# VHH binders against Short-chain dehydrogenase TIC 32, chloroplastic (TIC32), part 6

Target 1, 322 residues: Short-chain dehydrogenase TIC 32, chloroplastic (TIC32), of Arabidopsis thaliana (Mouse-ear cress) (a2rvm0)
Amino acid sequence: MWFFGSKGASGFSSRSTAEEVTHGVDGTGLTAIVTGASSGIGVETARVLSLRGVHVVMAVRNTDSGAKVKEDIVKQVPGAKLDVMELDLSSMQSVRKFASEYKSTGLPLNLLINNAGIMACPFMLSKDNIELQFATNHLGHFLLTKLLLDTMKSTSRESKREGRIVNLSSEAHRFSYPEGVRFDKINDKSSYSSMRAYGQSKLCNVLHANELTKQLKEDGVNITANSLHPGAIMTNLGRYFNPYLAVAVGAVAKYILKSVPQGAATTCYVALNPQVAGVSGEYFQDSNIAKPLPLVKDTELAKKVWDFSTKLTDSQSGESSS

## First folded at step 1 (VHH)

Design c7 (framework vhh_7ocj_1)
Fold by ESMFold2-Fast, scan of step 1:
Structure c7 (fold): chain B 322 residues (1-322), chain A 123 residues (1-123)
Amino acid sequence: as target 1 above (322 residues)
Amino acid sequence: QVQLVESGGGLVQAGGSLRLSCAASGSTFSIYAMGWYRQAPGKQRELVAAITSGGDTRYGDFVKGRFTISRGNAKNTVYLQMNSLSVEDTAVYYCAAESPLDYLFSGTEYDYWGQGTQVTVSS
C-alpha cells in the first residue's frame, strides 16, 4: 500500500533516518545555523550534521537547555563542533542581536536551517505585537535570513561551495485559512484558529523559499532555498496524553508517525546530501521532491508575502534609522 | 509560547524527599500537557511523570508509587513530589510542556523545556 513508506527517486523513504540519508557525506568545512536546536527534531538535526563534520551553531531560545543538549551531543559525537547562541524568533530585537553577534564571530555560513516553530497555541501576540505563530515561524526566520544573507553570499563566493537555506514547513500548509494568507487580519483574535494560523505560517515558509529562489537566481549567487515537511512526529508527551487516540491509531502509528531520527531525515537530506546540489524552489517530503499545495506556485502571492514580511520587519528598524 | 522556570532541586540523602516546581507563563496554560523528564550522565533522557490539562497522570515504571505529579490551583505550576529517593534518582530534572492539539502534525514546534534542576541523592 502507498502509505507504507516506499522508496522514492532519492532512494529514501518516510522510514529513512537522518544518519541514513547523510551516510558517506563529508560536511567538513561547512558551518550551519540550526534554529530550535534544543528540542525535537532540531536536536537530531544538530547531532547528525555535527556527526558529518559540520560546525553547528545551535540557535536556541533557552541557552541553558541548549548547553545541556550540546554536552549530550559531544558525548555521542566526540570532536563535534557546536556553539550555542540565544535566539528568540518571536522577538525581532533578539533576531537582530543574534545576526549582529553571529557576524561578530567572523564565522562563515553555508547552511541556514530555519527549523524552529510553535504549533496550535491560543491567540497571543509576540513582543512586536504580531500573532505569535506567524511572528515566530515565519517573520523571525524571514528577518534572520535577510540579515544573514550577505554572510552566506560572501561564504559561497570565498569557499566556492553552494550555500543552502532550508525552510521547515508542514503538511499543515494545506490547511491554512480559506483565503490562504490573511494579510489584513493577521492579528484578528475574534476569527483566530490555532490550527489555521499554524498552517498559514507554514504556507508562508514555502512561499518565502520560492521567492528567495527567484531573487537568488536573479542575483546570480550560488545559494539555494527549499522548503520541506519533516513528517508527523510522535512526541513523548503525545504518546501518553490521548489514550483513546493511542488505541485507535496504535496499529498504524508506525506507518504514519515518524520517530525523531526519521523526522530529522528530510532536513538533513536537503541541507547536506549531494543529490540536492543545484536544487532550489522545491518542496520536499520523505527526502524526495513532493507536490505542495498548488497555491505556493503563485508568484504574485509569494511576492506579496515577501513585501508584507519586509514591511513588518522594516517597521522595527524605523526606530534606529529615523 | 510557554516559558518554564524550575525550582526545588538540591542534595538529599537516600530515603529522603524533594519537591520540584515548574512555573509556566505565556500562552493559555490550560491546553498544555506537562511532563517531568530526567537525564543522568551517560544515560538517555527518560520520562519520569506526565499530567494532562485535565489531571490524568502517567509515570515511568521506575518511579511509580514513589513520585507524584500534580498541578497547582491556577494550573500554571506543575509539581513533582519525590519520595523514597535512591542514588539511582540522581539526575538533572527537566520540565516540559506540549500541546495535545494536533500533535499528529509536524513536530517542529518549540519543545518548551525548562532550564533543568539538579537532584543529587547521596548514599
Scores: ipSAE 0.011, ipTM 0.323, lowest interface PAE 9.2, mean pLDDT 84

Design c8 (framework vhh_7ocj_1)
Fold by ESMFold2-Fast, scan of step 1:
Structure c8 (fold): chain B 322 residues (1-322), chain A 122 residues (1-122)
Amino acid sequence: as target 1 above (322 residues)
Amino acid sequence: QVQLVESGGGLVQAGGSLRLSCAASGFTFSSYAMGWYRQAPGKQRELVAAISSGGSTRYGDFVKGRFTISRGNAKNTVYLQMNSLSVEDTAVYYCAKDTYDYVWGSYEFDYWGQGTQVTVSS
């Protein structure tokens, strides 16, 4: 006997694919940035958005890999509008260069999909001397969003179309450190937990979307910000590089873990589906509004994360000890 | 700063052998899975071999029984011993560092190697 997902209020489930949740949606005239677009669910996100007529800028660490992915997508989606640009989210210098180059293209920006991430690594520091998961998953996206927000505001006003910022989180946001966010111990190697640091970075992505929602409403602009969990996804790389997990999960994987098309579904739903129009400050799972960790509703914590992230990104070198 | 420096590629005749090496720095080598990928012109990048932090190995179907991946944690180096080479093995070979776990959501795969060309002549 096989399992299938129950449908929620959206009419979609954990089994829905990115094509299914965007079926019949016309994205023509929209321009999107997808970070991490050359790997995993980022590839499928870029493909499906382009299939629906969106002009997709693939923000990738490796431009050779990005160019090959672009070629493959164009073969599947003739007439797809795709550009590849270099972005290393672990480097504030790279984020600033990307934003400057993007603005120089004169492209509008309707959809900002903060998709890229790294998971559960041993203690490492970024080029800016900040713990690597916090730096890459949260801080890089925070700075990218900040630098491109004026472009999104101009695009929303000129096009009369809603802008959308989509922050990829994880179910792991529930498994952060006991204090939630360790502002004074971000770089403390002695107390570092790889899984809790991952959870912390993903918790910060939810809090970022919530604080951004508040500020966008105060500014009176037609832009929404939401966060989501894409589901536990078994990629080809995951199967080959996690042999212990592959052996342990084995035949059960097909019932529990999402395929890549299923893994991109919630992202594409939030980014593009008309059902999400006007929805902001929500956490999504399986293409439905879901209940996040209650801590993310703490508006003071969301503001503290915002202020902390602003302080770290305003430093050109990030060299201050945390 | 993560760095992966590949060596050992070159030109070899069919039936010959090559040993690739990848010297790693900037991370705790012993804690990560390491792998080798290859890409031939006009083809998709494919997994050749992977080795976990604990020494468990995985191979692509086309190289199983001919190639052996190993690691030297004391030297921060991963190796690929390539035996019984065929013209079909001609590709650029990339050393890759795994992100610790791929189970939860989106990820970016970490390539810091420049690649090393392996050319097998008939």
Scores: ipSAE 0.000, ipTM 0.191, lowest interface PAE 15.3, mean pLDDT 84

Design d1 (framework vhh_surovatamig_d1)
Fold by ESMFold2-Fast, scan of step 1:
Formats: sequence, C-alpha cells, structure tokens
Structure d1 (fold): chain B 322 residues (1-322), chain A 124 residues (1-124)
Amino acid sequence: as target 1 above (322 residues)
Amino acid sequence: EVQLVESGGGLVQPGGSLRLSCAASGFTFSSYWMSWVRQAPGKGLEWVATIKQDGSEKDYVDSVKGRFTISRDNAKKSLYLQMNSLRAEDTAVYYCARDSTYDFWSGYEDFDYRGQGTLVTVSS
C-alpha cells in the first residue's frame, strides 16, 4: 500500500504512466515488434512507442482487431508508423511463418517486446500438443526470439544502436510448481494447476532473459535482455473466476490494480528509457529494478530451460509429451 | 479443422428478440469456455458474454445484463445467445468465439477462434 505513491531509483513509481516514463525520449529510427498488441497493455505499449517515433510492428492473433487498434493509434498519433502482422504464439508453424514474413520485409529490428500472454483456467494443449500456457507464454516467444535474433544482431551492428529484448513475466512467477519447472510433467493433466502452470510459464520467461543475457555477452553483441512484471491491470475479473472470488478481488482493486497506461509503463521504460542502456539480465517492477524469485539466479536451471525449449522448438509440429 | 458457424441473425425492430446459434466442429467443444463477441459498424470488437465448459458460470457486458442469456448444449456441440429487448445500439455482426486466452496480469484477452459472424440489425 505504502509503495503506490513512492518513487524508486528511476524516479518512477507504480503510478507512473507509459507516457511519463518515456517523456523526452526520441525513438525515431527504431523498429519494434510488440506481440499481443491488439489488447490490454499491448495496445498502450504500441501507442506510446509510436508516439515516441518508433516504427511498431503489431504481432497479433486477430488481424481485424489489430487493424482497428492501428486506426485508433494513427488518429491519436499523426505520422505513426504501424504495421499489423498475424502471429499465433500457440502455433510453432505460425511463429516460423511470422519470422519468415518479417525478414522478407527487410525491416530492421531494434526492440523485441514479448508481451502476449494467456492465463487459462482449464487444461488445454496447443496445436503442437504442449500445455497451452507454457506453449504460448514461453515457447512461442522463445522460438520467435531465436528466429529473429540474427536480424537484431545485424540491426545493432549497422545502426550502432543498442537492441533490447523485453520479456513480460508476472509476479505469479513466484507461485510456480514446488519444483519450479516441471520438465517431465508439462503435459500431465492429473497434476495440472492453472495458476501454477501460469507461474511456471512466467518463471521460464525470466530464466529465458537471463540465459539470453549470458549468451549475448559471450557473443559480444550490443543487445540486452530483461524481464518484468507489468502490475495487475484493472480488468473484468468476473471472467474465468467464480463470482465469490471476483467480489473478493474487487474489494482490494482500488489499492493494487493499475490502469492500462500505468500497466504499460514498465514495458515502455525497459524498452526505450536511456536509464536502461547497458542493463541486461534484470527483473523490473514499477519501472525499477526489483528482486525476482531467487531461483531465477540459478544459471544451471536457466540453461536447462533453454535446452528443453530448444528441443521442443527444433520440430515445426512440436513434440508430443506423455 | 476447427469450425464455428453462426446463424439466427437478421433485421428486428426495437424491443424484439432474436436467438443466435453457433455450431462447433473439429474440437472437443465441452473442454472450452465459449464466448459471444460483436462488432458494431465502425467500431472495434466488443465482448458480450462468456460461458464456462459445463455451463455453471456465465458473465455478460453490463449493457446486455438482464436482456441477453448465453447457454450451451455440449451433446449437440452448440452455443446460443438469446437476445431480448433489443436496442438500436445492439446492431452488430455477432461472432461465436472459442475462448482460450485471458491474461489477468496484462489485461490481454484474445480468442483462439471465431466464426464468420451473423449480422443483427435493430431498426424500425
């Protein structure tokens, strides 16, 4: 409660908006991909980046929704450079098609914002027969990042501009399964917990950014990778929750939930603010470096997640887990 | 192949009623939350109603509460929207949607699949 109005080392707080944390920043000449840009904080992220002169490629599952969001942003930001491209992160085939089409445009890539996510109550499998939250939140972004990394390396070298990879995590990363990552039980319906599976996928996004940081430093490239928690966003809490839980959560909403402009702030801060130049392998909250679950500092676990994700994404159709 | 096919749209006078139907195929219908979403002329997509896999939980956008009722028949693999006391503002293309995505922390919400839509026009 005591943190809501307090500014951290960055000069920003949980109340800061995406416009405030990017005030005075010139993003002209940068190109960004924002996944999930047609809803929630993805819309505001795309708007604010474009407001600061960034060319934003909106990677969305629903291109009709994406086109409407683009139209609305152009009305608010005259001269905004926006493109809409189809991306279904739950389909490895869709991710590969997206990367191929992106490269075919010849566009540079400075900012990769792995923003999209799902939190599903029932157990479901992706088109690649992998538990849907792990498949969508982590594997899809892992594959997307892998396929576009060379484009980011070329862009960084040619432009002399730092590239940034931003992985959206969640405070829920602290509430994964007891073992952290269930490599042998990803698809085990009988032991599935929706919230723990969500936490597991978001924990993997932190570990992914940390392993990326290690590899990028070893390669001597001018690209950083960071993870963050955007804050809990005000939304229709009645959906996917029972009515009693929705009422209970609603009772505290005024103390803990952010508006959409506040929810996009940490993402835009990490993606664009000069204070983050050269910062890599950090977890951010409320536009400040924060302490993640200590487990994310386990370099062996980060490497295991990397190797497991590599194995699962080496097939276009995915591997069936039993 | 996943398919969602809507029907039941048409021209209706204010205060009238329509029942929309959606026939699902190519997936285990009983395993998914299902939704109705709509798009009014010149506007973005608006979520209208959602129903849990077993029908035990339902939710609606405030503007239709008390007027619309969502239901499902898992044996027939069908989703329904009973629309009563229709208003001019309800004019839209209505889509049946397989509801597989929602992120509480980011406010991200998207639908895995939606059908071709059925047009509902409320006019005198």
Scores: ipSAE 0.016, ipTM 0.361, lowest interface PAE 6.1, mean pLDDT 86

Design d10 (framework vhh_surovatamig_d1)
Fold by ESMFold2-Fast, scan of step 1:
Structure d10 (fold): chain B 322 residues (1-322), chain A 124 residues (1-124)
Amino acid sequence: as target 1 above (322 residues)
Amino acid sequence: EVQLVESGGGLVQPGGSLRLSCAASGFTFSSYWMSWVRQAPGKGLEWVATIKQDGSEKDYVDSVKGRFTISRDNAKKSLYLQMNSLRAEDTAVYYCARDEYYYDSSGYYEFDYRGQGTLVTVSS
């Protein structure tokens, strides 16, 4: 096999950096939320968006880490517009508080980047008694998107600019449970697999973007929704938990930011590049449209994930189903 | 609210041993994975060792395997690091850290909280 890492239809490849895929793009006047912006790919995503003039709200679990990252970015990008806000995606109460506080700022919202995730943890339940990977990677982002969607709709109308919702998935979406999504066994500890649960949560992020695309088109609004794989994190698959690899990657990214630029490229491409204008319901890899697991084309499954997620976010928060 | 207090650091000769301790308060200690991380002068933060909630699983950075042992006492809300055969390159401030999640979007693992640290100096 020859020519691994060749450029695709976009003109970019697996080797392209976030700066390269956004070169010459003016993001001035856009406001973005990036979840998990104090860690790895999220840091580089926030940096490159701010480098292109985007006002970035860093939605982070640890605000001390977020503040340090903001300081580092401002040193590299003088005049960067960055805010840090607390968001714990494993807590529906935290998601609701974040959305309420965001709306209170009066900021517009053009770009919602559902970046944060956790991988391969032991069986644990969130504060809302839901399996932690499903709760954090999918359900928290589902609720966040739902609560901020009206702000995105008003922003796209008033600014005359396309809004974009970007869901981080993973190649691991191909390695979910045999059933795909285990609606009746989400909290079943006895059959829990940490890697399959991760794959399931990431499969749900693709299905969410696809169902969201359908509903946004039905509503006639100028907002797109896409999913993506940011790059191979397959080196972690042999371990239940690997803080060594996480810290090593973090240390390299902090002192040599060039080590993670490729990992943030697809996210920044989908979020900001003019080539993606009007594109919705697609799965991206290496800054190109790619083929996801065929199961994500099942519109009935996407609707089931939507309905299941709606019910869980309504029942856990005490919210009515309307 | 959350507090982690390290102790046991000091000056030791190469080949010597030290035992670090961490006293935890303000949270349910038995519900968290715990780690030791270190920072050498002029270097970044480096993960050293991790221990599961019940002590059944432990992991170490390659450079300390066979030399360091992590342990915990949930009844005492305490974390320990036994350091044997110390080397000059082990010189660092050692932090007790509370582990919550493994963040997958980049492979970054955020340590939710860490203490003030305890200095370990290995020199002749």
Scores: ipSAE 0.016, ipTM 0.304, lowest interface PAE 6.4, mean pLDDT 84

Design d11 (framework vhh_surovatamig_d1)
Fold by ESMFold2-Fast, scan of step 1:
Structure d11 (fold): chain B 322 residues (1-322), chain A 124 residues (1-124)
Amino acid sequence: as target 1 above (322 residues)
Amino acid sequence: EVQLVESGGGLVQPGGSLRLSCAASGFTFSSYWMSWVRQAPGKGLEWVATIKQDGSEKDYVDSVKGRFTISRDNAKKSLYLQMNSLRAEDTAVYYCAKGSTRVEIYSTGHFDYRGQGTLVTVSS
């Protein structure tokens, strides 16, 4: 308890839960997509949004797991509106199929929660031959956002309700490669660091939200884009530690690490709380605006990440030699 | 009911070899990618190797490239892992898994449709 933060300007802290930060909020009439909704904080995010009346589309890699999570949420929230759809963010083909199928449902889209992620894996390439953490955490969400943006614009205009795009980042965005983003070395196995590659992908998620904000304001549309750190959460962390290190980490964890309900709080706050209305281009931590790495304020870098991501998502799609 | 039964594990000296086998039933084996996954003492699940339905594509985690070979026999509904030049770091329970489970393991820490595993201990 000694190491827990005090309440910030929002009235919330690192100890606040997703239910607490959305208490008294009516999300009825809103439709949300949550990527990675079948595990960890994604489950709690889907549950709390549905508890507040949001129609949640759970975009998941494993639809069997997604169906079980949906069943469990419906038991806890009678009348919850939940759909499960397959999305493999490591595959541009899967992202395009998901977006096409979503549009075919005719559902509106008010909230796009780019929650899914992978962390600290060995060097691997996606189905599209792109380093897996960059491909999954950033590029898949970049393409998903691009393909669904017109649906969000139509929904915002017709409903007269603000749309919100929420990019999950991490405190690890501060610990990217020394150059920040390795455009020329994204697939360079010889200099790959699993932790720095993770940080790079999460730095790109902050830069993406910042560039989206600029473009959305230039277009005059009522949609915001923000990024956040959900906190260090007590999930799956021990799976990568030896038993002795896990004991040492556990001794500190009770003072530093968040529970799953606490880990979903910042996401639900940014997605749904009226205090965030009209707020765009900000980085959140503990349900409060926080100071990110200064590099994310570099508008030229944000534009370079945007252009690089555009090139990779456009040139990799159905390209023919003729 | 999907069933995967691994065998071939045991105690082996550093530099030695082992061949793991997996007998599959309850699904159309020839229609699925197949994988080997391991869990070392005190560590999480690690994807080791994957093989396409027809055997035309194979992939490996970097630490085993050149030492391990994944193969399959669709007529026998069997998956194999030939392990050469074994190191102490290869000590783990090895699981046969339906599908290409690489991304799922690293994103969720879990995978569906696995066998009970076979223990490989590399020790002097």
Scores: ipSAE 0.000, ipTM 0.251, lowest interface PAE 12.6, mean pLDDT 85

Design d2 (framework vhh_surovatamig_d1)
Fold by ESMFold2-Fast, scan of step 1:
Structure d2 (fold): chain B 322 residues (1-322), chain A 123 residues (1-123)
Amino acid sequence: as target 1 above (322 residues)
Amino acid sequence: EVQLVESGGGLVQPGGSLRLSCAASGFTFSSYWMSWVRQAPGKGLEWVATIKQDGSEKDYVDSVKGRFTISRDNAKKSLYLQMNSLRAEDTAVYYCARGDEYLFGSTEYFDYRGQGTLVTVSS
């Protein structure tokens, strides 16, 4: 990303909005799950997918705020098909309940958008006693994807439409711990770094999409899995800087930082644009294929992350990955 | 269960003041950054202010800088927002939020939020 707003091979850039990257795309007949759909780029992702005719299931921690967001989207997109369902990604029990309830609706599933994330300053543990960023950003989505994969396979086969799994990562995946993934030190409070733990969780989301791609190809199913960096969004940036620096950066922010509509663009592009048909195992940025950290091409590491995540989700929930 | 209960909202004339309070339970309040977010009628959620665990660092959205002050009392597990020189554009439902998220090219707030408190600024 050397040039501000220059268009890549897709015809889109860092300045492109979710509406622009999906312009002219008909999503009618598709059903999507968007995690974290009651906040920021998740709201815009749900809005734009529904604007393009997609039936969106908003998987949210707070169903009251989810219901208000749904009401606001329906006012903006008359005829939007939206459902709100409770999902706490920091709880394996909540993930299993969500998957069970989703299957009981009988809804197909074409698009799984693993959007939700947290970035925490202190060391915290999930309800399952796992470091909260790893648990929420990666393990929750890993388990959700695993539990809903059979529904996606059935939907793809019956509809003859490509299924897409979209894992939100971050540029922060480049700033994980020096060893990349600290399998034996996930819960090590003494060596914990908020930024490195965040980067580790996001690195795992890229590795997860890459391993999914391998397994989906081996299974011969018409489903793709990709990861992406949505861009640096301006909404909470002031928290990161001191007040004086925040003012100075603000003057240039519009050329460097993305608005919420721009922040949802890469997600909507990967989820819905026909240019992404058949593309799997790629990392996207500014609605274009981009170069991730080289470590994500390590197939042995991707398998180790898969096996580790399987073991953790099986031991916490009592379900085997086999 | 994580619970956040807001109070202190009401009807106030432009130029007036209000103090919002949030009572937290179900988590170690002193271990989290905390935020105030708001939703104006017909608008999305807007981040307003955030405060570090020990209160040593505070940030605000530009439109409220110099008018609003965020503070916390860790012993009482309470978060506050002092709102001065209120404007019609400050009319919104205000939510106390566990501020454990900010963005470096990832998803926005996956917050635990309260039910909110309505602030109406009108003559």
Scores: ipSAE 0.012, ipTM 0.222, lowest interface PAE 8.9, mean pLDDT 84

Design d3 (framework vhh_surovatamig_d1)
Fold by ESMFold2-Fast, scan of step 1:
Structure d3 (fold): chain B 322 residues (1-322), chain A 124 residues (1-124)
Amino acid sequence: as target 1 above (322 residues)
Amino acid sequence: EVQLVESGGGLVQPGGSLRLSCAASGFTFSDYWMSWVRQAPGKGLEWVATIKQDGSETDYVDSVKGRFTISRDNAKKSLYLQMNSLRAEDTAVYYCAKDQTYYWGLESDAFDYRGQGTLVTVSS
């Protein structure tokens, strides 16, 4: 085709790397949480933030894998400040434990990067009996954000620095179920589509950032919330491909698929670049503001997702009234 | 320490059967969904089958439906895969996997832990 990776208003493109979009940025004195930091885009996000002086807390489901990644980053980035903490986003109990343990460290929190995700899995229920993609990609991050928001508010107020919440979404948010969000059928195995359920969870991540923006502005706090698509990444795309599809994908991969450094670029741009200061409620792609599915501008839908998510994550809502 | 030890692999002719076993230790086995995944030579990991904590729900990749059966024994902390009507395309190293979360497309590894594997070769 005629154009590949042309630069947008930010001066960056689909070809820009996480190092390029943060070049010359001093993140010293900032503390970040990156979920899913032990693999793929999360590893590169943690590496580049630490390269720019950010103290990164790697929230990972497997702390042994996390410790190895930390060791590798420290070898590449002299003086990197990294901590590894256990977080299983599919378990609300794990999310609550993580938030409690994080607060007990006394660390500030400037950047919350809701990066972890699962895609196109068979129908499965989380430990909390909720469809696994919705539970992991959206509800876990929703609860994590809710529990750590007070720490972010205190940090922003005391440091006089803007806090940033970054929700990883996907182009797949455009390909949710025809209804958009299936509140009444979230656990309906008979009508489950792995790709549509993925899209639904990612649509909810955009709606979450938009509702957060509204509430943060209402509260008058210096914290922004944005969502983004990191691009189609080459990380593990061959896992379920048949040989013919793998050959076809390979032939076009360099024109469509991003490397891991390119895949982490939009996340690092939104989290750290001064161009994003004061920007909230926007959807980013290729380190530029992009147009999401128009449905995400429905403030009533965003509030419904917020209320639904609050009900599902609220431990006092009737699960135990004893 | 989390440990998963697979066994039961071997050389079998097309149309034959094998039963794979996985012995789990170092975690509360009954709290986790368990899966079998495989890796053919020179290819990536492919999910094969999964089973819910209590065994009440199972799912399979389409190519093995009706031929493979996943089961578990929580008292023995063991996971099983009964493989019938084996085909050359089933040749792979088979891994027992502990994971409530599958990180596909956004992460390099979908599983928080898997064992050392057991080789299944289907050849005449």
Scores: ipSAE 0.013, ipTM 0.282, lowest interface PAE 8.2, mean pLDDT 84

Design d4 (framework vhh_surovatamig_d1)
Fold by ESMFold2-Fast, scan of step 1:
Structure d4 (fold): chain B 322 residues (1-322), chain A 123 residues (1-123)
Amino acid sequence: as target 1 above (322 residues)
Amino acid sequence: EVQLVESGGGLVQPGGSLRLSCAASGFTFSSYYMSWVRQAPGKGLEWVATINQDGSEKDYVDSVKGRFTISRDNAKKSLYLQMNSLRAEDTAVYYCARESLWFGELTGYFDYRGQGTLVTVSS
């Protein structure tokens, strides 16, 4: 018996690829937003969703890079429906502009894939003066989700199709600060730890999906919200064990490195597979429901993260230009 | 505004050499891993080489190892690729790419790419 490659209840494992977990799935008529779609697992996520007939809006920081990735995907997937739009998740102004421009297109929205992230950076502040990992990984996606939620509600009612919100987390959510979420010390440079700040932002992404699930159920809306760990992703660099990169990544380095196709699998599974229909408020790993840190089941903490995120995103409301 | 501008491409005979350059602006160049990636006509993107922030660590795709050398000059905000013993299979548009702490998991991919410079290895 191998503990690697063991299939779970879904029939998939850590070795499964995004194409395998979506095999036979028809995504025609669905529209998705994928943040961070011009790099890493975001590229493969966009490719596989488009391969299955989904209209993918690639929300990217650099539109030139995004356009080139789109060209590459179209060469691999003839007939792919792809659009590129600028989104800098570290800027609330950029998030608001993106949401306004998206609504102006009149496009429906079935799948919101909050994929983009940054990890283990030195202490930096966003354009909104908030610690960069928390601002980019959590607050930007929180605001994006909030601004597009009505579009997703309208789309689910009109199309009679389930909407899905997918929050990329990490196993690093287990290794946040001792307090869990440091509401009063988000910007405290003197006690900043790059890996603990990363873990904190990813813990908040799990808590966000859980609170969102509660609110969506209270509203009686046909939309689910789930979080996931995509796995540690192998590139040509990842074939060579890099001690400096392993130290920077910390506990994540303990997991077996996945190829990019394997790394996009859990995201595509949660976003598109019929097995996930009606599933909400769950944490996924290797295309299976997994046990997150027990702290994420604290509904009071999830509400506090929601309220804190609401207050921080409301504080930037002066920037409303399209 | 982040900008990456490649130069140094051209036509070269098999066995020849070329040196590609990339001028970076709009960000703290010395804080980022930098890569060269390429795309042959009608094919997907292929990673070629990566260099860390201070140039102490370098990695290459197996097909170019021993033939290509990646280097950087942080004072000049420039990235280089010295290409020796060129083969017809090296024909591609070469892109300067920023790999950064902007990626979530261990990806080795890039968030910004330049406009590219064409390298043709023929006759």
Scores: ipSAE 0.013, ipTM 0.222, lowest interface PAE 8.0, mean pLDDT 84

